VHH binders against q9uj72. Designs and how they scored, part 36

Target 1, 324 residues: q9uj72
Amino acid sequence: MFCGDYVQGTIFPAPNFNPIMDAQMLGGALQGFDCDKDMLINILTQRCNAQRMMIAEAYQSMYGRDLIGDMREQLSDHFKDVMAGLMYPPPLYDAHELWHAMKGVGTDENCLIEILASRTNGEIFQMREAYCLQYSNNLQEDIYSETSGHFRDTLMNLVQGTREEGYTDPAMAAQDAMVLWEACQQKTGEHKTMLQMILCNKSYQQLRLVFQEFQNISGQDMVDAINECYDGYFQELLVAIVLCVRDKPAYFAYRLYSAIHDFGFHNKTVIRILIARSEIDLLTIRKRYKERYGKSLFHDIRNFASGHYKKALLAICAGDAEDY
Key: E = the ipSAE of ESMFold2; O = the ipSAE of OpenDDE; V2 = 0.75 times the mean of E and O plus 0.25 times the DockQ between their complexes.

## First folded at step 19 (VHH; framework vhh_8dlx_2)

Design b5 (at its last look DockQ between E and O 0.40; V2 from the best seeds 0.00; counts 0 for: pae O 9.9 > 2, grease 26 > 24.2, SAP .722 > .668)
Fold by OpenDDE, look of step 19:
Structure b5 (fold): chain B 324 residues (1-324), chain A 124 residues (1-124)
Amino acid sequence: as target 1 above (324 residues)
Amino acid sequence: EVQLVESGGGVVQPGRSLRLSCAASGFTFSSYAMHWVRQAPGKGLEWIGNIYHSGRTFYNPSLKSLVTISRDDSTNTLYLQMNSLRAEDTAIYYCARGMKYFWDLSRSEYFDVWGKGTLVTVSS
């Protein structure tokens, strides 16, 4: 938990859930001449992922068809991405996003940063497995082939999913802080390696101590120091790690704000974060968003998105200024 | 005021047919999916079927009775045609508006507007 606050999502299991009824409604919505997009939104955004899986199963049993397949066939553009995205188990969704980030023309480095810097060891293991099953390839191998330099090395470290967990050591924290400080001053390849090794392998609890000690020693914030000393995607990745350690919901609030305001509403990022975090900490993300930027996430989505796509995102967001 | 008013219920003999109506007012009827739901004595709510704004219909496959749902958008009226009625079809029949505005977080059901219902009694 971050700063002692409880984190909460926006999507919860629906009470009195009936997967057969939902499947029937979806069947009616998808198997006609006109697709009822509102029906899709009303059902799928109001069910948790586990329930959506049950709906898909019921759909398959009733109609002999794959729900995700039918949605992909009948829907288009970003709305399709949202509805289909909701139907993936979380590890498979992460795998899906990573695969698409690396395949095709170019690499979406920001997607790699966002996912790999923010996921727990358990989530990383699950997404690796899902990736292998879905794409018949090793996630680490693909990351390695699609990236380079210290950026690659850091991603490779993160994707191992072997971050330390548990106890803190203040003495060690002070030592690590000194190492980080030295790394920021010397900025050699070796120092970059040392820096990313500490940031990727120490527990979140330990790193919080390290960052405090770093501040004590250097008189500078860890993020500021990184921004001053390093550049490129390596810098971005390091900053992401630090931000996730401090406050993961705040990191995602930042990502969403940047996606919406700095990148002309980057749809993939907004969709990915809302879906991935909807059952985890999206409410907390909303809170951080409002606190930091003075406007609600809901408000910004409402103002910058349109059509059924907007409706779907707002439904997932599931809250206005009254609740952050 | 948004409202739905069912009519056409009553006592009918087994094997007969009955047509229920639902008059809608206070909203753009043609923009909403409409549903029929029933509640038999001592039982929970049972979904009968619906009709989308496009006119497409969907029915509960568990129903043994032959039902047809239709709508007239010019008169803001929803219909339920029931044929070959049986004693087990005795229930209060409700028309309901399908939820359109999903951002209303206070609504967790499929339907956001209900009629008061009309009683159908099938008895010899």
Scores: ipSAE 0.006, ipTM 0.284, lowest interface PAE 9.9, mean pLDDT 90
Fold by ESMFold2, look of step 19:
Structure b5 (fold): chain B 324 residues (1-324), chain A 124 residues (1-124)
Amino acid sequence: as target 1 above (324 residues)
Amino acid sequence: EVQLVESGGGVVQPGRSLRLSCAASGFTFSSYAMHWVRQAPGKGLEWIGNIYHSGRTFYNPSLKSLVTISRDDSTNTLYLQMNSLRAEDTAIYYCARGMKYFWDLSRSEYFDVWGKGTLVTVSS
C-alpha cells in the first residue's frame, strides 16, 4: 500500500487490491498449455507497478515460481514484451531497455536518446544502479564502448545525472545563448562540446530562458537551428534534449507518432514509451498527441496493432474519450 | 437486474464429493467468463477457477486436482464439482461474473457481479 498519486498517467493504484487473489488468478492463467491472455491483461494493466511487485512476491511465495519467467516462457512476440515489461520496476525497465539497445546487432541509438535525454537526475542514478545489479555491467562503460564522437560525449554527460537544479540567471542565459549561436556558426569540435555541455548541464528552467534568448539573437527556433547546423545521431540527441526541456510529454507524443507512422509501427518504441510513462505522464502525452496530430493515440494503436498485443497496448493507453 | 444465486451448500463428511450450482439471470450468460471464489472462516478470498463461453477452464494451481468447473448455457447455470473434500475446504463459495472489457480503466474491479454465497461445511 505504497503507490503514489500519478494523476497525469493512465495507470493508478487499484482500490480493494488483493495481491494473493491476483497471484492465484495469474497462476491459473499461466499453468497450462493454453495461456489465459485476457486474464493477464485484465490484472496486470489494472494495477500500478508497486502493486504488480506485490503480486509477483505473492506468486513466488505461493508457487515457488518467478512470474516474469513464467510469462516469458508461455508468451511470445510483442505481447510477451508488453506483459513482461509491466513487471519491471521503472529503473530496472530503463536498464533493461538500454542493455538490449546495446547488446543486439548494432546499437539502437534512438532508444539511448529517448531514455537518456528525458530522464531526471534521480531516474538516471537509479537506472545506473539497476543496470549494475541486473547485468553486472557498468552502464557508462557500455555506452562509451558502443558509441563514438560527440554523440558519445553527449550521452556520457547525460548519464552522469548531474544536471543543474536551482535558480535561473537571466544574464547568464544571454551568454549561454550566444555560445549556442556561435556553435551553430563555427561548428568546431570545441564548439560542439560547449553546446552539448550547456544543453546537458544547465537546468530546464535556465535552458528555457536560453532558448528564448537564442530566438532573440538568431531569429530562429533552437530546434530549427540544430537541424540546420548538425546531422546524424548527435543532431537527433540535441533535438531530443531541447524538446524534453520545452515539453517532455510533447516529445514522447512525437516519438510515438514517428514510431507508429514513420517507422511502420516500431513495436519496441511504442511498448517502451507506453510502459515507462504509464504512471508518470502518459495521459498528458495522449493529450499532446491528439492536439498535435489530429487523431488520438488510442485510434492509431487500434488501427495498426492486432490481437492480444493490441488489447494490452490499448489497456495501458486507456481512454474511450480519445477513441476518435 | 443481474443476479447470481448459488446453491448446493451444506454439511458434508470428509472424503465426499459435492456439486455447487449458480443460477444466472438478467444478462447474456453465454457471453461471459464465470468464476468460483471461496472464503474460509477467518481467511481472505481464494480464487478457485473460471470457465469461458468456449468451455475453456483455468484453475488455481493449488486446487486444480480437486475441482472441476462446468457450465450449461441452455439453463444459464454454472457448476463447481468438488471431490475428496477436506476440513480446510469449509468456506463460503461464491460465483462471480468476469469483466468483459479489460482495457476500460473506469472498471477497476475484476468481478462486477457476485452471488451471496453458499456455505459448505466439511465435518464429521
Scores: ipSAE 0.445, ipTM 0.825, lowest interface PAE 3.1, mean pLDDT 88
ESMFold2 (binder alone), look of step 19: mean pLDDT 82; pTM 0.832

Design b6 (at its last look DockQ between E and O 0.69; V2 from the best seeds 0.00; counts 0 for: grease 24.25 > 24.2, SAP .688 > .668)
Fold by OpenDDE, look of step 20:
Structure b6 (fold): chain B 324 residues (1-324), chain A 122 residues (1-122)
Amino acid sequence: as target 1 above (324 residues)
Amino acid sequence: EVQLVESGGGVVQPGRSLRLSCAASGFTFSSYAMHWVRQAPGKGLEWIGNIYHSGRKFYNPSLKSLVTISRDDSTNTLYLQMNSLRAEDTAIYYCARGMKYFWDRSEYFDVWGKGTLVTVSS
């Protein structure tokens, strides 16, 4: 019974917020050739996104310059990515990440999976809008062009942002579970389509029932079944959907752990998740991380990152909790 | 007891210079970044600049040409040199201690002086 566990972020609105003074301090920090990176971290990681937008506005008003632009000019490497990333509104940040995931040679399928499997209908809608405004392209079209097969079809389904919401139907859940079971047995294209349609369109509440019924019918966990029956990015996407339905913070904990330990500290993933989840459920993610892996996210970041980049990540991650 | 005490304020004519001092006590002064902040009548707080324990200095871009911050760790004193003072520089000037750790969600400054009034008037 996954009681909707209270989720908590790590970044909150600062009390006694003064955007003008913050902008002044940032202006000072970014002056000349000697950048005060500590000041940047101290301010930007201790303000919520809305507050950071206000700071940027104040900065623009006072100095006639774009704060993000100045940071991009003066900062480098992953530290730049963190600081600049913090300055994006959430939908624009998602759009940014997706665009970059599809830009250039190859596609970062994992980024697409992570974002599209985890975002709500509202977030997806806002993301699509932001994407179009920022890049003058349609997100769905770009996804379509950059992906193929059932993976593409599933992403295209998710990016519609039309997942059902509302009441549960146990009878329907049982039926859907049978469909999923059959899909795992037959593994035809048609079955894959039916499977992804169910996973992409049913409400989270309904899917939880479906997964339970699936367990009852098959004697197997939904994730295990998927892992056994499917492969490639399609498999990974399906698993991501199931994990997000079960426990979204746990999914991100998994993603972070994998990024840190399996992929040699995949900076983009770590940065993206920390920034995107900092005001939503990053504290909960930390808890799940520690519970599952026995070490704190903080500890791992501290051990694998360095310099002001590390400091920035830790600042986003640490909040008031030292042991998670 | 941790304490900051500003001094050197007063009435000064436009175009003149003034040097403010801040005496620190009750903590290891040399280990902290120190800041100057001011508040003009009816206006919000304005950050002037800071100096780190390393001696690195940063200033509000709008005030950079008019102010110099320095510190004497042997006497636990922070200084603010102001030049070419204008009427708009009339304010209460505060010294403040910067937070040691960035993950502390408290205010950016954890210790404030009581302030010293500077009035620029002809």
Scores: ipSAE 0.888, ipTM 0.966, lowest interface PAE 0.4, mean pLDDT 94
Fold by ESMFold2, look of step 19:
Structure b6 (fold): chain B 324 residues (1-324), chain A 122 residues (1-122)
Amino acid sequence: as target 1 above (324 residues)
Amino acid sequence: EVQLVESGGGVVQPGRSLRLSCAASGFTFSSYAMHWVRQAPGKGLEWIGNIYHSGRKFYNPSLKSLVTISRDDSTNTLYLQMNSLRAEDTAIYYCARGMKYFWDRSEYFDVWGKGTLVTVSS
């Protein structure tokens, strides 16, 4: 049970922070006919989220203007999405992404999976509060109405934000592993329900013991077993949970690689992950990405994105000296 | 050694104009955005504006009608033209170098001049 790496982001609080001068520079960048997009990138990607909130307050105080609104007027396409996204407090950004994943025609199930499978109890609690305040809707009710089947049941369990923490029980791990093995053999609705309850409710530490015991009794890796036994978004969600339990930075590296290389560049996924993980573990995600795929995340973004959009993504991602 | 040296400060009467210069050395001047910043006595820093090597320039909205920034890449010199000076324009004026690379995690202004004092008095 090795868990050696300390996780780190790529964006930290700036030293010698001056929100008044930052707001003046953003005013110059945004309030004319021409827009200084390089200035926007160089300020906003080099302040932490808390500092960005202070800049937005200073901007409003000085100009009577909404910084996010001014950026949306001057910017377009994916560059707008990156720059506006940086201005959301983290719980509100998660709420925003979930709202847009479910609003209108269709549902972006991969967004639901990525957010709900990976967030901690505290993050889920805060995102539910932000969702209610911002949209006057209940997140759990919206997930229920937009999804169905065991996929819905699993998301509904995750969104409660009540995963067990702390104590592990090796005897229970053996019992839970037996339940998972039988669920892969029997595949009844009752077995699917028991399986997702274990994956959603047991602590990460307990689940690592469960997965080891599953390998012992079945001779099979948990992800391989899920892939063979189930399909659709239910299967994808279960795999996401297992991957997050094992190595959450590696899960996000996998998601980024898939978003960049599968059926073209999936902009929303790349933007969401880079912003959401920038102050948490994006540096660790970069390390996992290079270890697994042979090329740096910086290199792949540089090859697939263009213009100021590329510059913004690369500024958030940052690189090793060899990338420059 | 990377250096920025301001000049042209002094005492001027209200309503007059003044042109400040900033001589740059020790780096490829044309590769960087250059900025003017000022600090009035007892007050915080106030960003005046910037100019890119392309000639594009941007100004603090509060100062836009009062100032003009220019640069001469052949002489590595940055300029600030100030018109219709007021007592509130009394400040130390600094030139500063903006970051060249979007991936740099340092402060936005990595090189500053020592400043030149402008005093606007009757």
Scores: ipSAE 0.685, ipTM 0.905, lowest interface PAE 1.4, mean pLDDT 91
ESMFold2 (binder alone), look of step 19: mean pLDDT 86; pTM 0.860
OpenDDE, look of step 19: ipSAE 0.885; ipTM 0.965
ESMFold2, look of step 20: ipSAE 0.610; ipTM 0.884
ESMFold2 (binder alone), look of step 20: mean pLDDT 84; pTM 0.850

## First folded at step 20 (VHH; framework vhh_8dlx_2)

Design d1 (at its last look DockQ between E and O 0.80; V2 from the best seeds 0.00; counts 0 for: framework grips, grease 24.22 > 24.2, SAP .707 > .668)
Fold by OpenDDE, look of step 20:
Structure d1 (fold): chain B 324 residues (1-324), chain A 122 residues (1-122)
Amino acid sequence: as target 1 above (324 residues)
Amino acid sequence: EVQLVESGGGVVQPGRSLRLSCAASGFTFSSYAMHWVRQAPGKGLEWIGNIYHSGRKFYNPSLKSLVTISRDDSTNTLYLQMNSLRAEDTAIYYCARGLKYFWDRSEYFDVWGKGTLVTVSS
């Protein structure tokens, strides 16, 4: 019974914020051939996104240059990705990540899963808008073209941003649970469709009831059932949806752990999650991470990353506070 | 007690040069980055530049050509050399100690001097 646990981020609005001074310091940091990367970290990881936007504006006003542009020019590798990533508004950042996930050869399905399974209707709407404005393409169309099968159908459902919100219906939950159970038993295309429709469209509150009823009917956990009955990215997407419904911070903790330990420190995933969740629930993610895996996220990042890249990631994580 | 004390301020004519000093005490000066900041009357704080313990220096791009920061760790003193002073340079000048760790505080500086007034007037 995951009561609405208070979630907390790691980055907060800085008190006594001075965008002009920050811009001055960043200007100094980015001058010449010797970049003060520490200064960049110190400033940008200690300001919320809204404040960072103000800094960028001040920077533009004072120097007639784009801060992001200057950073991209002077910074390299993953450190650049972190610093530049911090400068995107959240919807634009999501759009950016999705676009890159679908660009070029192949598709980063895990990125699509992570983002679309975890974002709210509002976030999805803003993301779609940002995507269209930035890339002159329709996000839905691109997703459709880059994916296939039930995986595609599920993503397309999620990207609509039309998940129900509101009151719960226990009777309906029981019915839906039966449908899910049947879907797991029959595993036909039609059943997969029904399954994903339920998971994509019902409210989180309702789905929690559905999952409970499913457990009652089947004697099996929803995630376990999915893992047993389905495979591929469709399976992963379904699991992601269920995990986000249950405990979104826990889902991201899982994603981070997997990125770090299973994929040899998948930088893109780590960076994306830290940046995207820094002002939302990253502290909670850290807690879940430690609780589940016995080691702190901080510890793992410290061990696997290096240089200013490591410093930046750790800074976003708000250091080693309370060993989380 | 950790303390920073600025000196060298005063009234100076336009076009002249001035050197400010900041005496540090109560901490290991050589281990910290030091900054100069100023505040003109009725205006906000303006970052001038900094110098790291390594000797690396960074400046506000708008002031880079007019200022030079240096340090003497043997005497625990920070310096700000200003050249070609203008009326616009009238301000209280502060030395400040940079944070040792970026996650220690949300502020850039943890110790400030009381400041020294520089007035550029004909």
Scores: ipSAE 0.886, ipTM 0.966, lowest interface PAE 0.4, mean pLDDT 94
Fold by ESMFold2, look of step 20:
Structure d1 (fold): chain B 324 residues (1-324), chain A 122 residues (1-122)
Amino acid sequence: as target 1 above (324 residues)
Amino acid sequence: EVQLVESGGGVVQPGRSLRLSCAASGFTFSSYAMHWVRQAPGKGLEWIGNIYHSGRKFYNPSLKSLVTISRDDSTNTLYLQMNSLRAEDTAIYYCARGLKYFWDRSEYFDVWGKGTLVTVSS
């Protein structure tokens, strides 16, 4: 049962919400010669997604125009990506990010991993529906055609959205742990299949027991064992699953730190995580980030981003008193 | 103490023009974006437009052909020029100060004037 783990976002429903006035001010910001980028930030980062949908509807009703379209016409670069991204319903945003991860010359496997390893059954169901409606194509078919090997098999299992819920069996946890240990020792195709089936299908509660038993029988941490036994995107996906089971906010903190510090500032990843987690657990992600890396996420964004793009990211992230 | 005082309201005939003023005191006027908002009888608040210290201006698209906003930072005064007035422009017109710290997740106006009534009668 999910209760009392204190996950919390940074964006909440605004009090005294007036979608008509919001839409009027956005109209002023977007429909003239000049664009009022600060006004866009002040409104859109201070409303929850449900309220943003009502603003977009009011904007269409008053002006006969598409708010997202007007923003894309007036804005550019990463700032456009942030502001337009805020306007997607969450399932459609996940679908949008997966679509763009797979279209074109290559595949952004880290985007596939991040989304599919972390989403709940309900979130996966809704994103599959949004993907079909928006792109007139099947998400599972696109994943199958763009990926291969055990990496594909694992993603295909995750995208079914059928992970067991609420069940634990301590005796079975010992058996599952032995299967995982054997898979690390033997490394055959069948062992890889058994390993990913356990990690993709068992409940989070059961997997936490399994990981404890794995440590008991092997003397080794599950992530370390996977890193030693496997490689490539299959290994990265398995690690992401384990990390999400253990502490999903900490997984996203790790992803953000890597995106900010590893060979430049990976804008797509930072934007995606901040938007997708803003109403779910971004506050908790911030706490994990500071605990693990010593500096706040706010500090690192302020130091590596610039302009209105920085202002938008900082408004979504928010900070503790010492950050300001 | 922070104050905004509107003036220039009154009764005007349709088709005429009217200029409203807003006298600001108790704060650094030039540091803030200033807004005009109106409320017609029985209606909700309607945003008219704003102006920054730089002179940059933005208008509600529905009203942009009817209004001009200006400011004089030397006299701490905000202006609203309204042209070709119609009966539907009858409203209480408010001057409002925009937020300085958008990071604070506050309302977008933090100081309001008391309003000035404009009545457009045939």
Scores: ipSAE 0.660, ipTM 0.896, lowest interface PAE 1.6, mean pLDDT 91
ESMFold2 (binder alone), look of step 20: mean pLDDT 84; pTM 0.850

Design d2 (at its last look DockQ between E and O 0.75; V2 from the best seeds 0.00; counts 0 for: framework grips)
Fold by OpenDDE, look of step 20:
Structure d2 (fold): chain B 324 residues (1-324), chain A 122 residues (1-122)
Amino acid sequence: as target 1 above (324 residues)
Amino acid sequence: EVQLVESGGGVVQPGRSLRLSCAASGFTFSSYAMHWVRQAPGKGLEWIGNIYDSGRKFYNPSLKSLVTISRDDSTNTLYLQMNSLRAEDTAIYYCARGMKYFWDRSEYFDVWGKGTLVTVSS
């Protein structure tokens, strides 16, 4: 049951913010062949996204150069991805990640799941717009073309950004729970459709009731039922939706843990989550991570990453706070 | 007590050179990155450049050709050499100690001098 805990990020607006001075320092850091990577980390990880945009503007104004461009030119590998990633507005960053997840050979289905299962209607709308502006393609069309089956249908439902909000109906919840239960038993295409429609369109508040009723009816946890009845990316997507409804920070903690331990430190996932959640709930994610896995996210990042890349990730995680 | 004391400021004619000094005390000077910052009348703070404990130097691109930063760890002194001074270089010049750890979310500089006034006038 959701306890309504307050969530907190790790990156906050700097109180004595001076975009001009920051831009000057970054200009100095990026000059010549000797890049001051520490300066980049010290500044960009200690400014909120809005402030970073102001820095970029100041940088452009003073030097007639694009800060992101200069960073991309001078930086390399995952460190570049972190620094550049920090410079995107959140919707554009999501769009960027989705684009790259679908670009080239294969599709990063996990990226699609993570983003589309976790974002609000507003965020989805904004990322769709950003996607279209940046890439001159329709996000929905691209998702449709890159995916198939019930997985596609569910993603297409999520990307509409039309999830209900606020209202709860206990009677309806009981009915929906029955539908979910039946879906788990019958597992037909029609049932899968009904299942994903409920999970994608009902409000989080309503779904919490649905999940409770489901447990009452079936004697089984919703996630466990899904895991038992379904497979593949469709299953993973359904689970992601349920986890986000229950505890979004916990979901990201799970994603981070899996990325680090199950996938040999999947850099893209780690970077994406840290950046995207840094101003939203990354501190809470850290807490959930520690609670669930017994080790801090900081500890794991420290152990598996190296160099300035590691420093950057740790900085985003709000420094040397190993207690959670 | 941790302290930074700038010196060498004054009135100078355009085109001349000036060398500022910053005397550090109360901490292990050689272990810190040091910065020069200035503030012109009615303007905001402007970063001039820094020098790390390793000796690596970085400068504001706009000022790079006009300034040189150096340090003497044996005397705990930071220097700013300025050449070809212009009227727009009139400012209070500050030395500042850079933060040692990046995860300290306080200001990037944790120690400031009181500053020394440089006036460039004919």
Scores: ipSAE 0.887, ipTM 0.965, lowest interface PAE 0.4, mean pLDDT 94
Fold by ESMFold2, look of step 20:
Structure d2 (fold): chain B 324 residues (1-324), chain A 122 residues (1-122)
Amino acid sequence: as target 1 above (324 residues)
Amino acid sequence: EVQLVESGGGVVQPGRSLRLSCAASGFTFSSYAMHWVRQAPGKGLEWIGNIYDSGRKFYNPSLKSLVTISRDDSTNTLYLQMNSLRAEDTAIYYCARGMKYFWDRSEYFDVWGKGTLVTVSS
């Protein structure tokens, strides 16, 4: 994503993959009174998602059973969430997390922000399709009913999945930067609307130009300006968008650090990020985490998690604490 | 030198029982999970089951009524007891050592025996 570093995950296709033997071992782990949790970890964290789907198919073919269902019967608590989560295709995992963020009393706004501010147009399209197929509900309608105000309006723009692509215009970037600066000064409803429309609809490439022009005009960093001018979930969402445009792996490193330290080890957030980013940029996220916070993500997970849950998270995080 | 040596194979009549042994050497046997795997002629590998250092054991659901795995850490020996043998149980039977840490390896078994042939014929 930036010159010199490539984004990279921590989970790759296994080279000598045998889905039949994997399914047999998982059958042994799950179909008795006792559960072999170490076997679950050793297999499922060491296969990519595509390979896990082949294992689930082999399991069904051999035993006539649903692998995810068997795991939910045998496992509990956060370990269940990790192991079952690994078995979701990525669009369905996003849909699953959004559904549960909105299903109960109240709404998990941080989950909505984290997913919708960070996903690409294609990911959002696939996520909406998965949500409809799995839950027989419209994702946009559910977001609308569970949120309000400019926070809602911003989420509704993001969930359209229609961010401009492949366009840059330096003159328009200067104009957009002036609009953002005025919005930070005036803070009217109309200015809030203009601000979020720019952040939600312009391409990442264009927004980077806009943020440079904003610095030139105001002498102020965009995130600092938003933090000074706005509050609540609207402010948090705007900041998330800016951070994802600048350095998405760094955004997730920040979210992980907050989930571990500021939220008292918020399990759902840690699990969600590790699973969702494991094949995309989790290795890069680890690098950003260590660079910013001094201790590795691996170290912090080891220190705060326990049992088989810890083992599973560390296996997904992968690698030595000294490596990126 | 890490080594696993199976023994006890041979020809056996259907309906009979057979006990296979696996002698381990060159490593701390009591610290490892041990596995049995078989390969019928012209077929792929089939996982039979395992036993951990704790004595906990798990079986391929398709075979659990046929087999019992045990270990004797004082003699570094792994055992496979097979009952009510059928012609379809004809295979080469391997013992295998489970990996100690999964983070550094893509294979679950890092040491294999040479195998012992069991032929169930009527």
Scores: ipSAE 0.719, ipTM 0.909, lowest interface PAE 1.1, mean pLDDT 90
ESMFold2 (binder alone), look of step 20: mean pLDDT 87; pTM 0.869
ESMFold2, look of step 21: ipSAE 0.691; ipTM 0.898
ESMFold2 (binder alone), look of step 21: mean pLDDT 86; pTM 0.868
OpenDDE, look of step 21: ipSAE 0.887; ipTM 0.965

